VH-VL binders against q8wwc4. Designs and how they scored, part 3

Target 1, 195 residues: q8wwc4
Amino acid sequence: STEEKPQQHQKTKMIVLGFSNPINWVRTRIKAFLIWAYFDKEFSITEFSEGAKQAFAHVSKLLSQCKFDLLEELVAKEVLHALKEKVTSLPDNHKNALAANIDEIVFTSTGDISIYYDEKGRKFVNILMCFWYLTSANIPSETLRGASVFQVKLGNQNVETKQLLSASYEFQREFTQGVKPDWTIARIEHSKLLE

## First folded at step 1 (VH-VL)

Design c04 (framework fv_cosibelimab)
Fold by ESMFold2-Fast, scan of step 1:
Structure c04 (fold): chain C 195 residues (1-195), chain A 120 residues (1-120), chain B 112 residues (1-112)
Amino acid sequence: as target 1 above (195 residues)
Amino acid sequence: EVQLVQSGAEVKKPGSSVKVSCKASGGTFSSYAISWVRQAPGQGLEWMGVIIPIFDTANYAQKFQGRVTITADESTSTAYMELSSLRSEDTAVYYCARESYWDSGGMDVWGQGTLVTVSS
Amino acid sequence: NFMLTQPHSVSESPGKTVTISCTRSSGSIASNYVQWYQQRPGSAPTTVIYEDNQRPSGVPDRFSGSIDSSSNSASLTISGLKTEDEADYYCQSYDSDNLYYVFGGGTKLTVL
């Protein structure tokens, strides 16, 4: 009656092919320093990255289950409206592939950090996060052209085959004095599943 | 510019083992997949296996499973390929190559090659 | 398991266009990206095309790649042939079912 086994606490072995280089690591650290220095003395890119992974795991699961009402506080309204149409149209196996478990996020890369003022002097920071994650969803290779495939060996020596997918989430925060410092997801891209 | 530098040519006896090194410079080592590919005299390219250093995980072509071991040392930015139970058919130039084209399985930087000769 | 099949050799005159094919034996050629590598005698391979049709920095626009699903093949096309284009050319793709990289047998290009 239970799918969970004590052996699942044992370390899994993983064979992974295809991986992106965090070439812009230094640039990301400099931009994080500028945010700290000029907008928010408590900002940390390391702490942000961990929070972003949690947000990604949570949001992607809700998207895969079409629970859009629970995303209204986390995702920009216009973005959520577009996603609702696209996700609802996906086959069940593609919907399942959208969901990332926190433990199956194999790599996180910080993309561009944008710091800007709008015409009214409001201060904004946008941080693009790219996540690489494992999925056991059965998707034909023609649909996920170029996706890397890998094996996961469980502690009881059973082997699962999983696919490596990526998703890009853009997080936005307003740093204007007196505004609540909440992060909102302003963009979600998955070129294999949402285009 | 990223460069892969391999160890020098070796002559080995049948039944012995050879370990070839591949040192990366000028870029991030740990997050790139590094493949090993061999080429026997007058023959084509044959993929042997790959390693992703940050995961300390490797995958091998079935033909070499049990005879090949690929390892990486992130502290020295060096990948290694060890081939055991050498036969005359293992005489080849062995290349390491870095996979940099995102999720495409493509290689962009190649080592200069290491000639391994197996003779009695 | 699948194989990638290339012609053993092709020959063409300087200034003309040559096309090298790479045919996948099973499954769709469009299922995975195809790369093309150039290898001159005594040298390591270098990439001339990645992700089906993209050129790395420094590769002339005379080199192009394409995919044809009807023949289940990828093609490398080299226009305005020059003597320095003489080399062996290899196609390469990924076998997601067996979790390994697949190389074509290679094509020797002679420019006469």
Scores: ipSAE 0.000, ipTM 0.457, lowest interface PAE 15.9, mean pLDDT 77

Design c05 (framework fv_cosibelimab)
Fold by ESMFold2-Fast, scan of step 1:
Structure c05 (fold): chain C 195 residues (1-195), chain A 121 residues (1-121), chain B 112 residues (1-112)
Amino acid sequence: as target 1 above (195 residues)
Amino acid sequence: EVQLVQSGAEVKKPGSSVKVSCKASGGTFSSYAISWVRQAPGQGLEWMGVIIPIFGTANYAQKFQGRVTITADESTSTAYMELSSLRSEDTAVYYCARDSLYYDSTGFDYWGQGTLVTVSS
Amino acid sequence: NFMLTQPHSVSESPGKTVTISCTRSSGSIASYYVQWYQQRPGSAPTTVIYEDNQRPSGVPDRFSGSIDSSSNSASLTISGLKTEDEADYYCQSYDSSDHWYVFGGGTKLTVL
């Protein structure tokens, strides 16, 4: 409604400032077609990206709340083990900054897509998704650390201040015959909070 | 005007290996998968394997149990099929075929002329 | 890990209609596209049907393809049969396992 006007302007601005790489776009489209053609006729990169945004919003929120037991089905065991110690040691304001609401994700980009076989002949697809999102968590802003501060006015005298952060989540799916076709998160990177 | 041109006929001894080439012209080599199919005299078509050059990925029919290797050289737009530990039963015409991954669905749109490989002692 | 079964031979008179079946032994025929290839003696195969029922440029409209999920089979139908249709016909499909492509055994069409 009316309160959404300032956020729509912020989203439009971020999309305009987004980087389009024509070569990477073409390669991603070809790789998506090959996944469709040879592995899964139901696969669509557009539908995958929408699902990945939902997964990112959900997983990042659970991670910020240190609800690691609820992440065991969504995140690879080795990744989750490494994250438990790192995330629990963060200050509360940094933990809060890990969480993204889907309506605060302003830009998404598809990074590398990898298709490969392991030593046992199992077939895997890994898709790297990069998310840019706004957070109201108060963390110190520093120009050389790459965080940007945006002002959002929601129809009152107060201006809400938000910081723009990015996170990269790698999604993996096994296409080996007889294996459940579920996506799992095989890598989580957040250059600002999780180095 | 797309053409797949294969190397010439080969005569090989049992236990040796053969390497057949397939040169593509008139199209973008790396945008397509290349499959290899063989046909023994008077027999049907048998799929051997496929290579997807842009991913460097190959997949093989289990019957050939690691004795087939398919490679591609994008700089020369040429795919290769090497079959090792040859037996008399490997006497066949070997075809390369282009898989229409980009402009169409899966399926073979262009075929090479075939290469006769004879295995005899 | 599947097979495609075709009749070994079919024959029919010029001007009539023939149908060649292709039955899948495991997995659904409808889950993966079916292609049909024509091979004349001494020649490489050429595509007459792709994506179950589509015709390449230059293939007459008397060639058609169909899928029947109830019998788990695909069919190639040739109407208005001509002597130049005499050839071996192969169906082909695939799956996402180690057997990316499988051909049927082939059907020899004789036109007399």
Scores: ipSAE 0.000, ipTM 0.426, lowest interface PAE 16.8, mean pLDDT 76

Design c06 (framework fv_cosibelimab)
Fold by ESMFold2-Fast, scan of step 1:
Structure c06 (fold): chain C 195 residues (1-195), chain A 122 residues (1-122), chain B 112 residues (1-112)
Amino acid sequence: as target 1 above (195 residues)
Amino acid sequence: EVQLVQSGAEVKKPGSSVKVSCKASGGTFSDYAISWVRQAPGQGLEWMGVIIPIFGTANYAQKFQGRVTITADESTSTAYMELSSLRSEDTAVYYCAREGYDYLTGEYFDYWGQGTLVTVSS
Amino acid sequence: NFMLTQPHSVSESPGKTVTISCTRSSGSIASNYVQWYQQRPGSAPTTVIYEDNQRPSGVPDRFSGSIDSSSNSASLTISGLKTEDEADYYCQSYDSSTPYVVFGGGTKLTVL
């Protein structure tokens, strides 16, 4: 029901060897190997980071265009509902600033990795990704408190002024038996634009 | 070569309990989950619960919560399903089924036991 | 919680194509994998389709699975229908909001 309060989760925060890509040729695995295959941090984090960067670019563009129907499978329902109200109320220049082009992402960092079980025994892995990106949107500097302004030159005579913004996207995957191995965005934070 | 072999048919009185076994052969028992699914005469398939031996985790369908217990013994490659407080409507064929528990082993029932008929009558 | 709804029965002539639908009552059909099982009289079920559209080794390519997000349903299609295909067919998926396995009600396929 909608009035049902969320239950407390048991969480363990740790740096995990995460394995985000399925390799079907290794189907006949033994017990120890299956545990290892869930958590190969060095291989998985690099590849996960690239995928998360693509997902951020895609999702942020859809948010800026208020195409919420196309986000239903990518973003948790409760998160999308909250974002719909906030994003729809933004001025057009702020909406434009939400969108990150893949080429405009200056750098990324991996934050907390959490493994936890909910009250029903479902197993989740959450990975927080922080993105710094450039935007050409015309937003007053006071509105973007703490943002930096950069001049970008592309080619011999093209100069653009861009502002540096950051956004944090939390990616969640359920490892409960029978759940598709899909990453869902469970949290979006953008302190400059979404409050 | 992989085979799930279940224990034989049982006739039980209302209020008693039944424990059905499922012995796996030909594969690595601990790499897979075992689910229990029942089918009343002329009816469809109804999921009861699952055990994942490698994680020590068992989950049950809400309808059977408190009445069903699923266990596994890796040394004998055998899973068990115990259903208590039996009623006449628990008369059914009970199946065990093997399932991968992640995207690496495949998340579907790849092998089924032959079924165990449990009859509950006064 | 959601329900998977299948037609109670379908029938078709040998050599023709039959399609069995499996409709999810809430949430997207595409959010979780869909499997299909075949149960002949007196036998345990066997898998004919897994992970939406994959076939196990030994299942003929006459069997195929598909997902239709617009109708929120999965479909099992059997082409070149043979008398040996006469059986009950069950779709099955997973509920990620409550950890449990969900079966459809089953469809009796008659080949006449």
Scores: ipSAE 0.000, ipTM 0.422, lowest interface PAE 18.3, mean pLDDT 75

Design c07 (framework fv_cosibelimab)
Fold by ESMFold2-Fast, scan of step 1:
Structure c07 (fold): chain C 195 residues (1-195), chain A 123 residues (1-123), chain B 112 residues (1-112)
Amino acid sequence: as target 1 above (195 residues)
Amino acid sequence: EVQLVQSGAEVKKPGSSVKVSCKASGGTFSSYAISWVRQAPGQGLEWMGVIIPIFGTANYAQKFQGRVTITADESTSTAYMELSSLRSEDTAVYYCARDEYYFWSGDYYMDVWGQGTLVTVSS
Amino acid sequence: NFMLTQPHSVSESPGKTVTISCTRSSGSIASNYVQWYQQRPGSAPTTVIYEDNQRPSGVPDRFSGSIDSSSNSASLTISGLKTEDEADYYCQSYDSSNHGVVFGGGTKLTVL
């Protein structure tokens, strides 16, 4: 069932790391094939996923530094306007928690792939990417109520404390004839810090 | 389907260390967290810590920090719990359990339990 | 760190309904999920309820879980009580502030 039920508690629940969904994996591969077959013969979901991780690491760092002018080429105008307001109001430690180091992205999943035409006949592909990453940012547990905190052992048996956070980035590309087919970020969600 | 199979009973002297293993039989645990829980004779359940093998990340109960180390070997689908500086009050049955792990809440649901390993600490 | 308090023992006749409470000493019981485990003598625990009120595959619908914010407690209810339900029952939640799993003290259920 895909129906959402009302929650009786103020608990935060997200995608549980467990079985890979074989049906969703097949569905994603079929949509990737359709993109290849009908829009872009050079498209590869595997190469896209690697590029998306790089983009996430880069964009999240620029957001954490409030370098919004550098994001105008990477993030949709309307999205960036809303993010500028939200991010600027965050405390510095929360801003730091937005940034993902590429070496600390521990899990990546491909969510929904949407293929559609708008009212003007423009062709779009949207790919939702979900990233789980570790951060050493000092965020109080009250702010990240229910967030996971992990202790990581180094080779010397010392422990470091890190928090596991997730962010969802939706990537969009226009395939309309004559348009430069660059990927842009059409949506950014971070349930603990932005939303 | 998946079973967690633990190593056999151990008798240890005070001050020594014990290392208990927990192997996934009939499948893997790489996509799940593994918790360690102990139970002293006639007493209740006491949580010791958890590891997410795919990340190599472990979190420990405050009472056991500095004495417990939880590790995992993904290639053999085996988790380990090592407890050092053993005392007589560490005599207990030690269980491993597979967790459905919720990243945002930190809540754990232990759906598959090992059979338990009796560790006796006596001189 | 908080404690989860359960009655030491409960008893009831076959066919009746029994309820085991689990009270959180500080912070809201609704702040984190509550699980319930059944343990028979000499056996490892098994899960009978997870996420406050969900049943794992194979657990009879006679087992149900609930949360009562007014008493700051969770409850495990077993209806149509059977002799095989005789066991120790443990509630379990999570302490987000101290990043640790917390178990209740356990309740011995006797079915005469």
Scores: ipSAE 0.000, ipTM 0.455, lowest interface PAE 15.4, mean pLDDT 77

Design c08 (framework fv_cosibelimab)
Fold by ESMFold2-Fast, scan of step 1:
Structure c08 (fold): chain C 195 residues (1-195), chain A 118 residues (1-118), chain B 112 residues (1-112)
Amino acid sequence: as target 1 above (195 residues)
Amino acid sequence: EVQLVQSGAEVKKPGSSVKVSCKASGGTFSSYTISWVRQAPGQGLEWMGVIIPILGIANYAQKFQGRVTITADESTSTAYMELSSLRSEDTAVYYCATDSYEWGFDYWGQGTLVTVSS
Amino acid sequence: NFMLTQPHSVSESPGKTVTISCTRSSGSIASNYVQWYQQRPGSAPTTVIYEDNQRPSGVPDRFSGSIDSSSNSASLTISGLKTEDEADYYCQSYDSDTYGWVFGGGTKLTVL
């Protein structure tokens, strides 16, 4: 049968949030191809991005609830230590704004991919992910200076005001032979709430 | 258990090239990194380079950069080391070995003697 | 970009203990794992020590490895020397700056 979905109207200042030049786009695709072709035949940047989006939604929710013990295996220890102090000190409305619901993530951008060896000869891959998400948290406008505001209206029903925020999460995996193939979060940045 | 079997001895003239093979059996070839090491008669061990077959990437010791090329063919589970512009001082036994950061070189080939006329 | 320096030769009588040093020229010896190899004439090398001080299965407990940060060196110690211990010994470590392996010059152990 034919169904008509409610119409939504959103206003945004964002048009493009990915790489701004062709060289960066090509470089990212080559690095993603190298990870797929040579590190892990089952690696897909598309599948990784979907998994990273899920991880972001989960981790951001745990951070907003100050459930740091549940983050010990997901976030690097030094990063978690710094976040614990910053997040715990936030007002409740700012804590609520840290949480991203999976269905409210409107844009995901893959930043730089770094492949390197450390001083012990361990091999690492770092993938920077930038997430743009909507929040209904009641945050003062001066705190969100520069953020885009969306007004969502479903047909003739209630207008809901949402604000667009961004967060950058860096995912790291060790590819040294014999090491568990787990991704951990090595960096979290949120310019409006965490600096 | 991994076993590495190398090609047989070769005699080469100065200025020519030699290509030594190293066939792996037992285990998954692409999961190993393969290094090449040489030993001149009565001398010590000298690392030449490594290939990471899963990455298709090779790295070489500075001394051999420009003269050595290490490749791998996953379909035949074989790594190759090609040394060009041969000199009499390149006379040595050439070894392939699997390596890991913790163990270093854990499985070695039997060695291939390459003799370059003086 | 460092060198590993070993004595060219060491000798000792059966039943006694010998120690072979491996000194790193720059950077800390503790920065990367050290491995030790034994090579008898006509044979490929075999590992006697890995991860600084671990022994592979089949290597007698007479063999031990250690790290001394104050002298910036690793040592291979062989106690209760036997004639079959006579061989060349090589230390090895990874160079994170060049992404490659470095061998020591080798030490010929004579048991007389």
Scores: ipSAE 0.000, ipTM 0.422, lowest interface PAE 19.5, mean pLDDT 77

Design c09 (framework fv_cosibelimab)
Fold by ESMFold2-Fast, scan of step 1:
Structure c09 (fold): chain C 195 residues (1-195), chain A 119 residues (1-119), chain B 112 residues (1-112)
Amino acid sequence: as target 1 above (195 residues)
Amino acid sequence: EVQLVQSGAEVKKPGSSVKVSCKASGGTFSSYAISWVRQAPGQGLEWMGVIIPIFGTANYAQKFQGRVTITADESTSTAYMELSSLRSEDTAVYYCARGKYWLSGFDYWGQGTLVTVSS
Amino acid sequence: NFMLTQPHSVSESPGKTVTISCTRSSGSIASNYVQWYQQRPGSAPTTVIYEDNQRPSGVPDRFSGSIDSSSNSASLTISGLKTEDEADYYCQSYDSSNRYVVFGGGTKLTVL
């Protein structure tokens, strides 16, 4: 038999909201507990998530402005080298769309958490964060096919149009005793702009 | 006394999957990492991946990404390695090997499981 | 990614000393521990050296390991060679960046 097309609003809602998988939520809580128990008694996934949102807003803004020198201590060298070439070649409207305002991040999701040791006792955690954010950057619909579009009423005579985009940032920290507790961005993915 | 005991030899057809088990006895299963290493006839040792049961962490060699899955069942102290889309070049002896989770070296090895892929 | 390079084969007479090298292609050999495994025909590998230069219980003191940062290599030295030492020897280290275990290609030791 022929299959009827699913409702667009249901597919859009799932893409836009990016709801937590119950199994993934439980897995994330367990791994957060293991980090707390074995690596750092002051670790909190809630505090990390808030810090990651701040880092995403800051880093994405610097990327959109091509201020790569200011990213050298925040982003892994090999990642930054690859991004420099890709970002500088983007049109200005696409560069503007890379930047996320902290107030316009509508949803965050924690992906995989990787916990590992090397054989000399160095302790590492990698946390993948997925962000959904709104942008008013003027990007053709052909470029952002499949992205959600929202119209915001600013009064009786003004309408602001915004697009919903997503980006994934992977954060890495070394928990080895004596090492500064700094998170570094080890991976940046943006399927709509950095393909 | 620690011993790793693997499941018996398998003969598989190309395109199928194989799942090999490794049961640990003695010691504390969850405090260790279990790696899988294979060796084709007359060839060297090739690392496939590792699982650290206590952290739920698994990692795989790039060559096997998408084809290999390593899991562990702490209640039975057993690790598993499943390799899919088998080819004739996957014919090898497959070993499980134990290391402490902060050591990349191995202190105990299983006896090996011969997997033959032929049509 | 890095590679560990070993000679394919070495031969020596009983009672003599043999040294097997293991050279790292990139990054420092000292940045990660090196292990050495012995594999006799039809058997699983066994550890003869761990953490650069340590011997497991039951391994004779004739076996020793060393690291030379200037040549970026690790060495397994076997003194007082016996016929029972005839085997394949593998070095192994760890790539912290990719979280990969890396094996050398193996060296066949013949005692004649």
Scores: ipSAE 0.000, ipTM 0.499, lowest interface PAE 12.8, mean pLDDT 81

Design c10 (framework fv_cosibelimab)
Fold by ESMFold2-Fast, scan of step 1:
Structure c10 (fold): chain C 195 residues (1-195), chain A 121 residues (1-121), chain B 112 residues (1-112)
Amino acid sequence: as target 1 above (195 residues)
Amino acid sequence: EVQLVQSGAEVKKPGSSVKVSCKASGGTFSSYAISWVRQAPGQGLEWMGVIIPIFGTANYAQKFQGRVTITADESTSTAYMELSSLRSEDTAVYYCARHPRYYLGSAFDIWGQGTLVTVSS
Amino acid sequence: NFMLTQPHSVSESPGKTVTISCTRSSGSIASNYVQWYQQRPGSAPTTVIYEDNQRPSGVPDRFSGSIDSSSNSASLTISGLKTEDEADYYCQSYDSSTHYVVFGGGTKLTVL
């Protein structure tokens, strides 16, 4: 039956971060290690990736609940203003689909790593992260066209159909002398929900 | 308010090299990646390569690997594209174009005016 | 490595709607952002659509972009067609595996 055989199609409006081969993955790791070890001796791309997953789970939950005031220190002000308008306009079931539980994040990919100076001479590092996560949110198939559908066991009781979604979060840190070295989310993209 | 200002037209003989400049006027290069794109008369846009000036890191399209060199001088906010072993097929308008600071897959937000390079005997 | 394929030319009458397609040869069109550039003779290209469907300031809302996964293509749609829209249009995406910027072959739009 269709319920016993999960339906799947490829997700479409996804930002592909492009580590489809081992050479690109290795190059990214080496560059991140060399550049960031120079700036911060305690930095690790592996530790950053785990922290980014935690931040994604936390921020996505707050977005789904429209708790924008709690995001003011985590998300760039201009980005937060745009997100507030977009998220508030979503139906409740779409809002629920924005939230990713840490345990339901299936895959994490590190994309572009950029270092640059702005017009005021401030120094920044940006790391683009893409997350693939499972959601049980009840969204019409037409809305999630191209999303992969899976049936998974919920605890020890029953089986529920889940959909695979992705989101791209860009993390930024300022390295200017004397500035607090905190990560801020400078961009959030969700191809199915936040167009 | 930033503009990309390119050097003037060039006429070159086959086998020579050309070096085109692209200067950020009214602002800085250092925060951005600069791509070079060419267009032969009546033809489409062809990407040649990109440089991230802050590190001098460059990447080139396979077709131009070994013939093109893209460099940048952050002190003068100027990027350069040098193409060697010129042939008549290299006759084109050469553009520099700026990527937003965050992502190389983002749109070009500013384009230079273009530099016509003519290769003829 | 992929190619973006556009029709060589499209024509339509003033006031009507025209759509220009951009088809990706391998990998999903939705894998990377698609931009659209307008170029008139003797001028550098200008951006009319960025990041699939966003319009820069100053671009009329008659211009819109979309992605169609079933045909593996992006589309630029221009409604209320005006003679000033006559130009060459290029789609552009990015190959994250090679870090190459990829342009479509371009489409000449004639308003007749």
Scores: ipSAE 0.000, ipTM 0.431, lowest interface PAE 16.9, mean pLDDT 78

Design c11 (framework fv_cosibelimab)
Fold by ESMFold2-Fast, scan of step 1:
Structure c11 (fold): chain C 195 residues (1-195), chain A 123 residues (1-123), chain B 112 residues (1-112)
Amino acid sequence: as target 1 above (195 residues)
Amino acid sequence: EVQLVQSGAEVKKPGSSVKVSCKASGGTFSSYAISWVRQAPGQGLEWMGVIIPIFGTANYAQKFQGRVTITADESTSTAYMELSSLRSEDTAVYYCARDYEVTYSGTTYFDYWGQGTLVTVSS
Amino acid sequence: NFMLTQPHSVSESPGKTVTISCTRSSGSIASNYVQWYQQRPGSAPTTVIYEDNQRPSGVPDRFSGSIDSSSNSASLTISGLKTEDEADYYCQSYDSSDYGVVFGGGTKLTVL
């Protein structure tokens, strides 16, 4: 607005990225054990987390390209219908920011694991996954209120300035006898892009 | 009210290690970067490294790589700095300081400092 | 990496204005934010200026910061100098190439 234009370079915060959440890790292991013991002897939270990360990369790319027909097998129908309207209304740079490349997912956190039965005895497991990813999409900091801009190292190669965004995907599976053993995305939250 | 409270003074022998703690109270801990800065008697401020607890990731000043380890325990809102292979030149007051919040594009500076921990390396 | 150079000492009378410089040895001073910290004897540092020219709550408007690209330096200016301003002052910036924090050598301000 009334500010001068002499600051050409965007000043960035220093950041180094990694993985560690020991308290949540312990809670996640206990619930994973309960799923294994009582619902699915083949369940592994480590394998699930890697699969969820792949699903996030794939689904977020399809959303950014508005390829909703290809998401019908992965995302709950009611959720997909709501997302279609929100995503198609986004500017192209915001759509591009929804997509996470697998190599740019820098932190994955397993949130709450919910195990429950409905009134008809159907058994469900919901696992909330939070993904932190880097994007080179050019979005003003004012538009992404609370987003951080960092200069990060990518191996031994040269540095690039990227924005750090987060998205929360909730995965649901029904363990009732005779039901398809597939995970479905029951919720997608991106507080900066999809409210 | 945010406070960073550090552990008490230490006296160490050359070649040993020291581990200083920094407990945060009030406000958010996990999403802020926590830096460690030392000051030798009569000298200036020297940055040692930083940890971002939410990511469990630390970065160190070149001078201290291989000798310093910075860790955090989110359950107790405590950051730790361990310096090994101590020398007389490591005699200094060691400060922890809260830097920027990773998950928010707020201000970039050391907004709260611990009271300092004197580490004396006797010869 | 780079160094931030400050004068080792400055002195001035009460009521006057004093300026402390912080010169970057390599790369542009404007490339990264500059902060200023005040440290009184026996105390931890406290922030008087952040992000080049911003004041934390509680810091009087007598304190101001500026960037001068022509001299590749940042400056802390204290007007209406008071005896309580006597302290060591440190500038600080970020080194994007090393992902580190750089402090200036510090300036001892004496109020005579």
Scores: ipSAE 0.000, ipTM 0.481, lowest interface PAE 14.7, mean pLDDT 78

